# VH-VL binders against Spectrin beta chain, non-erythrocytic 5 (SPTBN5): the designs that were tried, part 2

Target 1, 109 residues: Spectrin beta chain, non-erythrocytic 5 (SPTBN5), of Homo sapiens (Human) (q9nrc6r3533to3641)
Amino acid sequence: TPTMEGSLEFKQHLLPGGRQPSSSSWDSCRGNLQGSSLSLFLDERMAAEKVASIALLDLTGARCERLRGRHGRKHTFSLRLTSGAEILFAAPSEEQAESWWRALGSTAA

## First folded at step 1 (VH-VL)

Design g11 (framework fv_gatralimab)
Fold by ESMFold2-Fast, scan of step 1:
Structure g11 (fold): chain C 109 residues (1-109), chain A 124 residues (1-124), chain B 111 residues (1-111)
Amino acid sequence: as target 1 above (109 residues)
Amino acid sequence: EVQLVESGGGLVQPGGSLRLSCAASGFTFSDYWMNWVRQAPGKGLEWVGQIRSKADSYATHYAESVKGRFTISRDDSKNSLYLQMNSLKTEDTAVYYCAKGYDFLSGYDAFDIWGQGTTVTVSS
Amino acid sequence: DIVMTQTPLSLSVTPGQPASISCKSSQSLLYSDGYTYLNWVLQKPGQSPQRLIYEVSNRFSGVPDRFSGSGSGTDFTLKISRVEAEDVGVYYCLQGTYYPTFGQGTKLEIK
């Protein structure tokens, strides 16, 4: 089963149903991928304790694409859920972004 | 549609003041550092200054040629960028562009969106 | 401030021939994050500047593959493998590693 954990920035690009939010901004989080679920936590301590996630994302049928140079961040990738929601992520490095893209792509396939 | 539209240019006497506006649409304006760039008639592009995002406390930086005379500000609720120009000199005559900016995380998007420009003429 | 120097200041090229523009910075543009923030923009006659290249060698979406950027440290080059009529304009290098500065521009004309 896929497993991966790390620091990310995220921004909600599309709401469920494909609606655009009236405003959105980049926020920091810790991502924790376990199987077909991605949990986003406010910080590393909350991720370790699994206390409260900012979001719990079901990756079944999701699509993950590498993005570059758009949306104001480097090392970016998008995650589009079957609900029509789309979340943009930025990793700390190109290697980490590729690792996330491959791990997320393997669970969505 | 991603767009920047400048306005407020005109003819001003030396020593006068003028305020330029830049209206942004089609992207999340509040996330980005914004720049003002100018171009004197028949000359090259010259950076005027920048304003950073809320995450950077709206920090401003200026080219030496305008420091102390020009002030950059923004209103994220209106998706607008401003340049207040005081103590204008004939050397400030130029087309003024706003351009989407740059931070250490967003290097790929640096100066990728430019406005059409607004003309400022300083003469007596 | 970082001084950006372009050569040549102008060049005239027959369509289909290559063109090369040099850009030199007074200090290394390698930032502490490992990236070199050297961009190229094009200003066509009567138009606003438009994006071409970011971080030395990366083409922005929509930029033809005949454009390529290269270099490191203080020495950078923009090459056009086969110049077309639509490529006419003034090319500027700019750095964002420090407070932004532009080269003086290189005017490309068709013979």
Scores: ipSAE 0.000, ipTM 0.537, lowest interface PAE 15.7, mean pLDDT 82

Design g12 (framework fv_gatralimab)
Fold by ESMFold2-Fast, scan of step 1:
Structure g12 (fold): chain C 109 residues (1-109), chain A 126 residues (1-126), chain B 111 residues (1-111)
Amino acid sequence: as target 1 above (109 residues)
Amino acid sequence: EVQLVESGGGLVQPGGSLRLSCAASGFTFSDYWMNWVRQAPGKGLEWVGQIRSKADSYATHYAESVKGRFTISRDDSKNSLYLQMNSLKTEDTAVYYCARDSEYYDFLTGYGMDVWGQGTTVTVSS
Amino acid sequence: DIVMTQTPLSLSVTPGQPASISCKSSQSLLYSDGYTYLNWVLQKPGQSPQRLIYEVSNRFSGVPDRFSGSGSGTDFTLKISRVEAEDVGVYYCLQGTYYPTFGQGTKLEIK
């Protein structure tokens, strides 16, 4: 089963149903991919009380696309869920971004 | 004012070495990927190579024509980019430009070039 | 590597007349993120290259609106609606979808 873990930055780009959030910013996290489930763990910081545990439990039918650094971050990729939610991620390096893109792409139905 | 200023060019014999510098000012140098581009007399532009930022472990990539002979490095504390050229050949004769990877909104890495230096001339001849 | 081919290699234009430059790539420049990283760069006589167009059709700040870019896939065009004396120079297309490659350049002169 696909497994991958690493440091990431993430930003909520679209809410479920394709709605735009009233505000969004880049936050640090650690991503953990297990099969078709992606879990985001935040370090114990003040930000954690605003963005508790983000668990993207069902990646079935999700679409992952590589992005050039167009959203204020380098080595970016997007993850769009069947709910219409879209999350942007930034990896520490281009190679890691490609590794995430490939691993997440394998969840396609 | 956003500026890039190259230096270090000169006359060198075939087989020799030369180190070029590029001084950056007016922007947060450490956030940008940087490129070297050259232009032989009367010829077009040719990409030489690039160096990425600390977030990318300072990864470097080179044109096939210079691999193994040229090395790109940077010193973010001095806002400076470098090109170490070894085993120089007459076909390396060119004006060498440093160029910042493209930015038009927020910070971008698009393998494009939006800020260019004035160039420094390297002549390789006997 | 991606080969960029420009036509014509030289062009002479009377002031006020239009100019058109073609650029063709050996492979599609559409990247997996849905963007096409084709740029146009101008080098005026005796000067450093300067930015003109990014992502096919977007003008950089300060570039006059008489310049326009268009195209998709492998075929791209730069147009100048009314050429002025200050537009003299060599125009290069530059792809950034893969490691950067330039076209051979098109020299624009005034008749």
Scores: ipSAE 0.007, ipTM 0.613, lowest interface PAE 9.2, mean pLDDT 83

Design g2 (framework fv_gatralimab)
Fold by ESMFold2-Fast, scan of step 1:
Structure g2 (fold): chain C 109 residues (1-109), chain A 123 residues (1-123), chain B 111 residues (1-111)
Amino acid sequence: as target 1 above (109 residues)
Amino acid sequence: EVQLVESGGGLVQPGGSLRLSCAASGFTFSDHYMNWVRQAPGKGLEWVGQIRNKANSYTTHYAESVKGRFTISRDDSKNSLYLQMNSLKTEDTAVYYCARDSYEVWTGYFDYWGQGTTVTVSS
Amino acid sequence: DIVMTQTPLSLSVTPGQPASISCKSSQSLLYSDGKTYLNWVLQKPGQSPQRLIYEVSNRFSGVPDRFSGSGSGTDFTLKISRVEAEDVGVYYCMQGTHFPTFGQGTKLEIK
């Protein structure tokens, strides 16, 4: 059963191992949180024949931090994975950003 | 009170262009995905396209029948939605409605509809 | 695109009698979030379409409780328990699981 889903913008801030990406931009996606996994999709309701997961993130040991408008977007939070990867997210509202932060922060066990 | 009021319809010749407007009031327009839906005389409803909100980068999607000819845009500072219609065909003759997605992100249903504006494409 | 098929295309009912409209989709409307984005829209004669039911069975505010929606997967039904004169119009089912598509409409008339 899904624990949280919604529209987000995301940006790859750090690659696995903590390396800087050579280029990075904000992109739209849908996030689906189920247990300790966060799946990012292109909006599948807009695609008649295709669904594409653009990322599947293992949240075991991950950290989520509220950024509140850093990095050129409002209602932002970051997700740092044990791999050293860091993804920035922007939610449509402050309430939704807080809900994501709470839900992602509870994935430890 | 939520209101959506369309304007800009009229008579145009095949190959012509029209720009429709939808004026929104009574809600925070910038939070919502917005849609255009049309209805040909005596026929059923047909979805034309959608524009998302700022959080989703104002992304647009279109029905195959209008793709490449119609463009949806919005101006959140004016609470207005637009449909630019180019290369009009006789088959585009319809009443055009703007419709609001029920929540701040697309939920796949429309909770408010405008009164419609009539577009007639005829020689 | 998902094809939506309504039956019947027209229905005449005596006041106070029930009415039932069927809607079938060419594929399941169950989305990955566990929700089914099947909605019903009413267009009264000479008027704009208006909201009726969302997500299969939920009535929009102001919709009388004599209207009920049910179904799952590909088969859906709208029921009116006791038809009144004000219910005259064309009823459309609409899916929002993918790009929005509408059924062809069912015209409800009073005998």
Scores: ipSAE 0.000, ipTM 0.553, lowest interface PAE 17.4, mean pLDDT 82

Design g3 (framework fv_gatralimab)
Fold by ESMFold2-Fast, scan of step 1:
Structure g3 (fold): chain C 109 residues (1-109), chain A 124 residues (1-124), chain B 111 residues (1-111)
Amino acid sequence: as target 1 above (109 residues)
Amino acid sequence: EVQLVESGGGLVQPGGSLRLSCAASGFTFSDHYMNWVRQAPGKGLEWVGQIRNKANSYTTHYAESVKGRFTISRDDSKNSLYLQMNSLKTEDTAVYYCARDYGSGWLYTYFDYWGQGTTVTVSS
Amino acid sequence: DIVMTQTPLSLSVTPGQPASISCKSSQSLLYSDGKTYLNWVLQKPGQSPQRLIYEVSNRFSGVPDRFSGSGSGTDFTLKISRVEAEDVGVYYCMQGTHFPTFGQGTKLEIK
């Protein structure tokens, strides 16, 4: 089953239901993927202790795609949940962004 | 270490307004969902509402009993949580606690730290 | 809303004896992430509520080993293996799977 962890920046692009938020900004986190669950933590220690999780995302039916364009960050990808929520992520490097995209699964078919 | 300190409680007449504050310290306040929970005299705990963090667009949710009358807000630069209470009723008389979410996301919650509470009395 | 029902509503225990509190939910507390958000909170006389157990069986740091939680679906139990004087208070179960709701509380007293 897919597993991955690492430093990320993230930004809420769409709220559950597909509604646009009144404001949105990039925030730092640690991502931890275990199977169909993605947990976002404020730092590495908190990820290990499972404290201060800032989001727990159910990835069942989610779509992940690599972004190319002007989103205010490099090495970006998006994650759209079945709820209609969409989160943008920025990885520390292009290689890390590619790894996240593969682990989260791209919608290719 | 982690501390939550409520203030702003008092005596108010039915139909009046009151604003409660919760001052947070000892943790990165901006990362957490925050909640208000109340307890009427001699009764159990009742969830009032929640405000999410910046990553979740400061989304708010409220108990049906307070919808349209209460508003939760926060100021991350001041590590502060607020509850604006309008159109107060006698049944809003309670001790009001702020509580921090632990390990929650989206809709689900559980609370790991509670404040000492501030008393709101609504009577004529 | 999910209704949480606790039994018994009050319990008197001689120090050193075990205590058991039941909590039932009107519907399953299993969330889509595979976790069950059933928590226990303790309120000592004249004090604020304090954390005890989260996600059915996990003790918060500082909670003595004599406390244990168990259960699944709609039926949950909090057990104290050897009740101490400092355990006096009202115990609440709380669900966080949907909008938060609490049981009515169980008052634990020492004989």
Scores: ipSAE 0.000, ipTM 0.542, lowest interface PAE 16.1, mean pLDDT 82

Design g4 (framework fv_gatralimab)
Fold by ESMFold2-Fast, scan of step 1:
Structure g4 (fold): chain C 109 residues (1-109), chain A 123 residues (1-123), chain B 111 residues (1-111)
Amino acid sequence: as target 1 above (109 residues)
Amino acid sequence: EVQLVESGGGLVQPGGSLRLSCAASGFTFSDHYMNWVRQAPGKGLEWVGQIRNKANSYTTHYAESVKGRFTISRDDSKNSLYLQMNSLKTEDTAVYYCATHYYKSSGYLFDYWGQGTTVTVSS
Amino acid sequence: DIVMTQTPLSLSVTPGQPASISCKSSQSLLYSDGKTYLNWVLQKPGQSPQRLIYEVSNRFSGVPDRFSGSGSGTDFTLKISRVEAEDVGVYYCMQGTHFPTFGQGTKLEIK
């Protein structure tokens, strides 16, 4: 069962159905991966307490791609959900981005 | 596109029951906290309650005015949200909207709204 | 619950003129995470409510830049720099720091 937790920045790149949002910005969060579920929390305290998640993403059929600094951030990867939504993430380091990519890739199968 | 379609409203006598449904499409329904908000004729908006997602154990919260009488539930396999309304009072007369929670916010915040379904409680 | 009070309750504006709506809360809306969950929603005549501004000053996608939100603690303002005919409707402030509560609404009309 893949597990991973860490600080991330994220940005909504595509809405469900694959359409571009009229505006979007990078926001900070704590990501928590448990199996095929990725939870995004506002901060470390909320992640530790397992309360007030700002999103729960079902990773079944999802695809994760390394972006390697594209989209104005370093250490980036994308997560494309079966809904057509795409979320961009920026990790604090290249090693962490690689770890997220591997963990999310194995979860999506 | 995001669509929320409410149904199940109607005319009911005081003390009666109704079950409202909200059919969701255009987004990953199972990821989202869902809310019911109502509006009495000619009045403002009033939050009814919220149900959280599976990661938060489908936790429910209710406005004090409906607590013990209304129950919120969801079926993620059908992309559907429900409001079971029991022991209806005339002051429950309103248009009932379902609304999504904005996923980037840790506070209560409504993102997309449905078109509403009308509940009239009258003798 | 937190009481939200809007002023004015009704406002008539000539097109192109500015409009300002005040919203006051009975207690601070600052949450333990350092954020203030004061939001604005718009309900156009005969339509469902629609998202407008979140967390005091952030515009949702598609909201024109003539709309701006400001404030802190218990005192908040929504401003429209140049009112257009399409802006007619009822504006509600709402707090999401605790269980959600809304102001009474401010009806914006064109002269």
Scores: ipSAE 0.000, ipTM 0.545, lowest interface PAE 19.1, mean pLDDT 83

Design g5 (framework fv_gatralimab)
Fold by ESMFold2-Fast, scan of step 1:
Structure g5 (fold): chain C 109 residues (1-109), chain A 122 residues (1-122), chain B 111 residues (1-111)
Amino acid sequence: as target 1 above (109 residues)
Amino acid sequence: EVQLVESGGGLVQPGGSLRLSCAASGFTFSDHYMNWVRQAPGKGLEWVGQIRNKANSYTTHYAESVKGRFTISRDDSKNSLYLQMNSLKTEDTAVYYCARDEWELLYAFDIWGQGTTVTVSS
Amino acid sequence: DIVMTQTPLSLSVTPGQPASISCKSSQSLLYSDGKTYLNWVLQKPGQSPQRLIYEVSNRFSGVPDRFSGSGSGTDFTLKISRVEAEDVGVYYCMQGTHFPTFGQGTKLEIK
């Protein structure tokens, strides 16, 4: 099972059912991939203590794609859940974005 | 039938203002980024600007040639896109097209309108 | 802005023969996500522009397979394997890696 941890920015792109949210903004988080779950935390301290403060995402059946255009950030990828929800992520570097895409893709499939 | 229909073009004097509309039908307008592209008589295509969807906070981007003078807006409840043009110059004389970004293909325009003509002349 | 330069500016082709249009960018169109955002647009006489190719080599739905795009970095080519009368028009390359800019256009005529 792949494990991946790091600083990310994220944005809710689609709500469950594939609908547009009424508003969305980029926020900073710490992502932690463990098993089939991606946990998002407000800061590194909370991630280290395994206390999810933002979201716990079930990756079963999810799809991860490298994004093809500009959504206001570089080094971006998307995560689409079986619920139809879609979250956009921006990694601090191209290398880290590729690492996330690889790890999430292998875990979700 | 997916289509975009522009309107509002006309003759206006230099320094004047004009508002263009683009009516969308046959697709979920609110999902898409929308663009304005213009073409001066006998010249090539020039991107004017883009407005993103609600999920991207309706952010707007403009070509440097129109920045500060033109404003793009949209009304998702009416499936309509707008271009407010202020401080018009003779160089703004062109056919104005609205164009849709293909879903998640930023700046890959898959649907174009028929265009509306703006002539800036005294 | 990225400057897009097309050659030739005009091209006359006998029906059934191939045509090739070159597009060069002033800087690499490779984006940080590993994608190259170069598109081709066709404008037939008296008509609105219409979609042709996106991301270098992908045809939009409805575009005949005689159209093909290729290239990387700063050098790109649009090829029509067998030109038909309906292909007359002005072909534009367009980059979307940064804010969009178009080439000056290549006029394709049948002669």
Scores: ipSAE 0.000, ipTM 0.554, lowest interface PAE 18.9, mean pLDDT 84

Design g6 (framework fv_gatralimab)
Fold by ESMFold2-Fast, scan of step 1:
Structure g6 (fold): chain C 109 residues (1-109), chain A 124 residues (1-124), chain B 111 residues (1-111)
Amino acid sequence: as target 1 above (109 residues)
Amino acid sequence: EVQLVESGGGLVQPGGSLRLSCAASGFTFSDHYMNWVRQAPGKGLEWVGQIRNKANSYTTHYAESVKGRFTISRDDSKNSLYLQMNSLKTEDTAVYYCARGEVYYDSSGYFDYWGQGTTVTVSS
Amino acid sequence: DIVMTQTPLSLSVTPGQPASISCKSSQSLLYSDGKTYLNWVLQKPGQSPQRLIYEVSNRFSGVPDRFSGSGSGTDFTLKISRVEAEDVGVYYCMQGTHFPTFGQGTKLEIK
């Protein structure tokens, strides 16, 4: 099963149901991928509502796409969930972004 | 390999204007944040401002001492960085260096290559 | 905004002896990505600044291993294990955690 951990920035681009948020910003996190779940560990100062909405992502049927510097960050990729939610991520390097993209796109048995 | 070459410095009267250029070669210029740093005669290094890359919407940031007077721009098609200096003061007398930023996220990271500098003298 | 303070401001060293330069920041330089953007820059007499160390302890390519950086939070040190004549110049610490600020510089001279 896919396993990966590392520092990321993230931005909520679309909310569940495909709705645009009234505002969104880039925030730092540490990502931890285990099988079909991606956990985001946020700054301990982050608002409870943000933690609840983003802390654990179900990757079943999700799609991952490399963005390559769109949306104001380098080394970026998007993750679109079956709920219609879309989260943008920025990795510290191009190699790290490729690793995340490959791992998130995996359907290991 | 990597080169940064500044030009456009000179003597100007207080209240005058001057435009500096930095010509980059040997790397993919469009990927990098670019910075201007100055050094007054016999003094230390002072950051002037930065311009981010296209991925970060070419956003600019400035030291408080130059806000409203200096404008940083870039032309990725020409691998060139610019500093437009208006309303010059005697305190702006310095050697001006361009420096390449290596950065991720919203930090300013570190500078890995510096130009040779161009001298600006503001005097009456 | 972040104030960088270097000590000493000048240092005279006999060739082959070690040198140590301290840099203190007014705020922690640990960034939200887990990295500390404390960097060292060298300016040799009559030359432009040149890269030396990035992210506390990493030497840039071409920098001799007699140079080492260490520290965390607000307190940082640059050490030269055995000073050579070519090391003469002004050493600056620089933070890039926020918008860049530099220390005052430490002038290293040979006795």
Scores: ipSAE 0.000, ipTM 0.549, lowest interface PAE 16.2, mean pLDDT 81

Design g7 (framework fv_gatralimab)
Fold by ESMFold2-Fast, scan of step 1:
Structure g7 (fold): chain C 109 residues (1-109), chain A 120 residues (1-120), chain B 111 residues (1-111)
Amino acid sequence: as target 1 above (109 residues)
Amino acid sequence: EVQLVESGGGLVQPGGSLRLSCAASGFTFSDYWMNWVRQAPGKGLEWVGQIRSKADSYATHYAESVKGRFTISRDDSKNSLYLQMNSLKTEDTAVYYCAKDFYEYGMDVWGQGTTVTVSS
Amino acid sequence: DIVMTQTPLSLSVTPGQPASISCKSSQSLLYSDGYTYLNWVLQKPGQSPQRLIYEVSNRFSGVPDRFSGSGSGTDFTLKISRVEAEDVGVYYCLQGTYYPTFGQGTKLEIK
């Protein structure tokens, strides 16, 4: 099972149920992939200590797609959850984006 | 381990046909655009064509030199890419590489190549 | 199609010395999304091409920091700060802004 952690930016594109949020902006976070869960933390210290994630995402049935330069950020990918929620992510480099996409894709099957 | 393995090359006469295969492993094949690139003996690299993913409706694009003669297809259930080559010409003689797309026509993973020789 | 022109077509360098390869495109490679899709690939003797640099200046994982890419618009450069024996091969620039086209290749040899 893939595990992965690293700095990301994220943007809530769709809320659960597929509704558009009234406001959406890019925010920094630390992603931590363990099993079928992706946890987002405010910073590396909170991630290391596993203290209060800002989001815990269930990846069962989720779909991850690479995005090509859209949405105001480089090195982007999207994560669509079975709830209808969609989160966009930006990694610090294209290799990191590919690694996240690969790890999330294999976990979400 | 991410790998691409080509097969199907050989010797054919001008006007003949060949089908090349590319077997992918170690990544989610269905999510990536795939390219065919060739290299004639002692020459540089030449893009042959590409096939996009399901998200792009499996769109195909070809170099002008092969348009109408070559067809690219894929079978995502078998993690396989194909190149059907018809009406082969001597100038099609080359090593044919399968290459995984990287961020709009970049190519980050390459196969070992399969040799196609077109001669009488 | 976009024409990619590399200079020089070959160069020989003494180990430890720098090398520089130029790549020029017939038109700007700036894409509508604001990115420039200029890549470099290396083909070592008897081997398949391998990835080197993407989007002008970004090294792929595993590529030594002695390699650097730069440029914009139509004029791009690949530099090797201190050439090593393992760097021998043919270097190609590859544009992905339009349908893909490669430069002619630059053969790097050790003196």
Scores: ipSAE 0.008, ipTM 0.578, lowest interface PAE 8.7, mean pLDDT 85

Design g8 (framework fv_gatralimab)
Fold by ESMFold2-Fast, scan of step 1:
Structure g8 (fold): chain C 109 residues (1-109), chain A 122 residues (1-122), chain B 111 residues (1-111)
Amino acid sequence: as target 1 above (109 residues)
Amino acid sequence: EVQLVESGGGLVQPGGSLRLSCAASGFTFSDYWMNWVRQAPGKGLEWVGQIRSKADSYATHYAESVKGRFTISRDDSKNSLYLQMNSLKTEDTAVYYCARETWYDSSGFDYWGQGTTVTVSS
Amino acid sequence: DIVMTQTPLSLSVTPGQPASISCKSSQSLLYSDGYTYLNWVLQKPGQSPQRLIYEVSNRFSGVPDRFSGSGSGTDFTLKISRVEAEDVGVYYCLQGTYYPTFGQGTKLEIK
């Protein structure tokens, strides 16, 4: 059962249904992976206290891919949900990006 | 249009201090890593240091020649980058450039300011 | 620190003739994401440095087709197919795979 947490940047690339948002920017968050659910929190305090998440993502059937080049950030990966939503993530390091990619990939099967 | 404008250069005694500023306009300053690059008279370009964005906790990195003496900071609300130079040496005499780093396609420098001259001399 | 070494340090070319500048890095510039962050910068006399090439071979917007970059690993080349008077200046290679470092520069002059 996958579990992982850490600092991330994220960007909403596609909305549910596969539409592009009218505007999209990179924002900071704390990611919390538990089994097939990924929770995004505004900051470390909210994540530690589990007060409220800014997003709760159901990973059932999701796809996670390492990204190369041209995304405005290094150490990036994408998460595409069955809803058609796609979120880009940037990790603080190459090693952390690989760890997230592996952990998220294991829940998507 | 992207513009970077340096200021704060001048003549200073060895052992003295100076604070350089770089005013950015024409882009979302807070999204970009920023660098200082210098050029001694008649010499090549030398990277001085870098400050990353909020997403990287404003991490700073410095060339060995300036570590412990120079400090880079930024104020995203004012679209401004700073270089605090302490314990200045004659070999710090140079034109100092503010440069924007983008990794959309590379981690090189895509825009440069006009430079501000620092002269360290008695 | 990554050391960048350029050859030659100076080059004199007749207008219309080709020019070639070599840049060697002390370590491979291939990053773990599969990209090579080797850039070229031009400084014309009395001017600020200006962007030229990124990721080995890509021209920045506004850079003429006569400029081309190539290479991999530790060995890189900048070529100008037919040199024009406006190309006079100092060319620097710049690696961004690690903390940024410049080559020592190659001065291109017209004969």
Scores: ipSAE 0.010, ipTM 0.550, lowest interface PAE 8.6, mean pLDDT 84

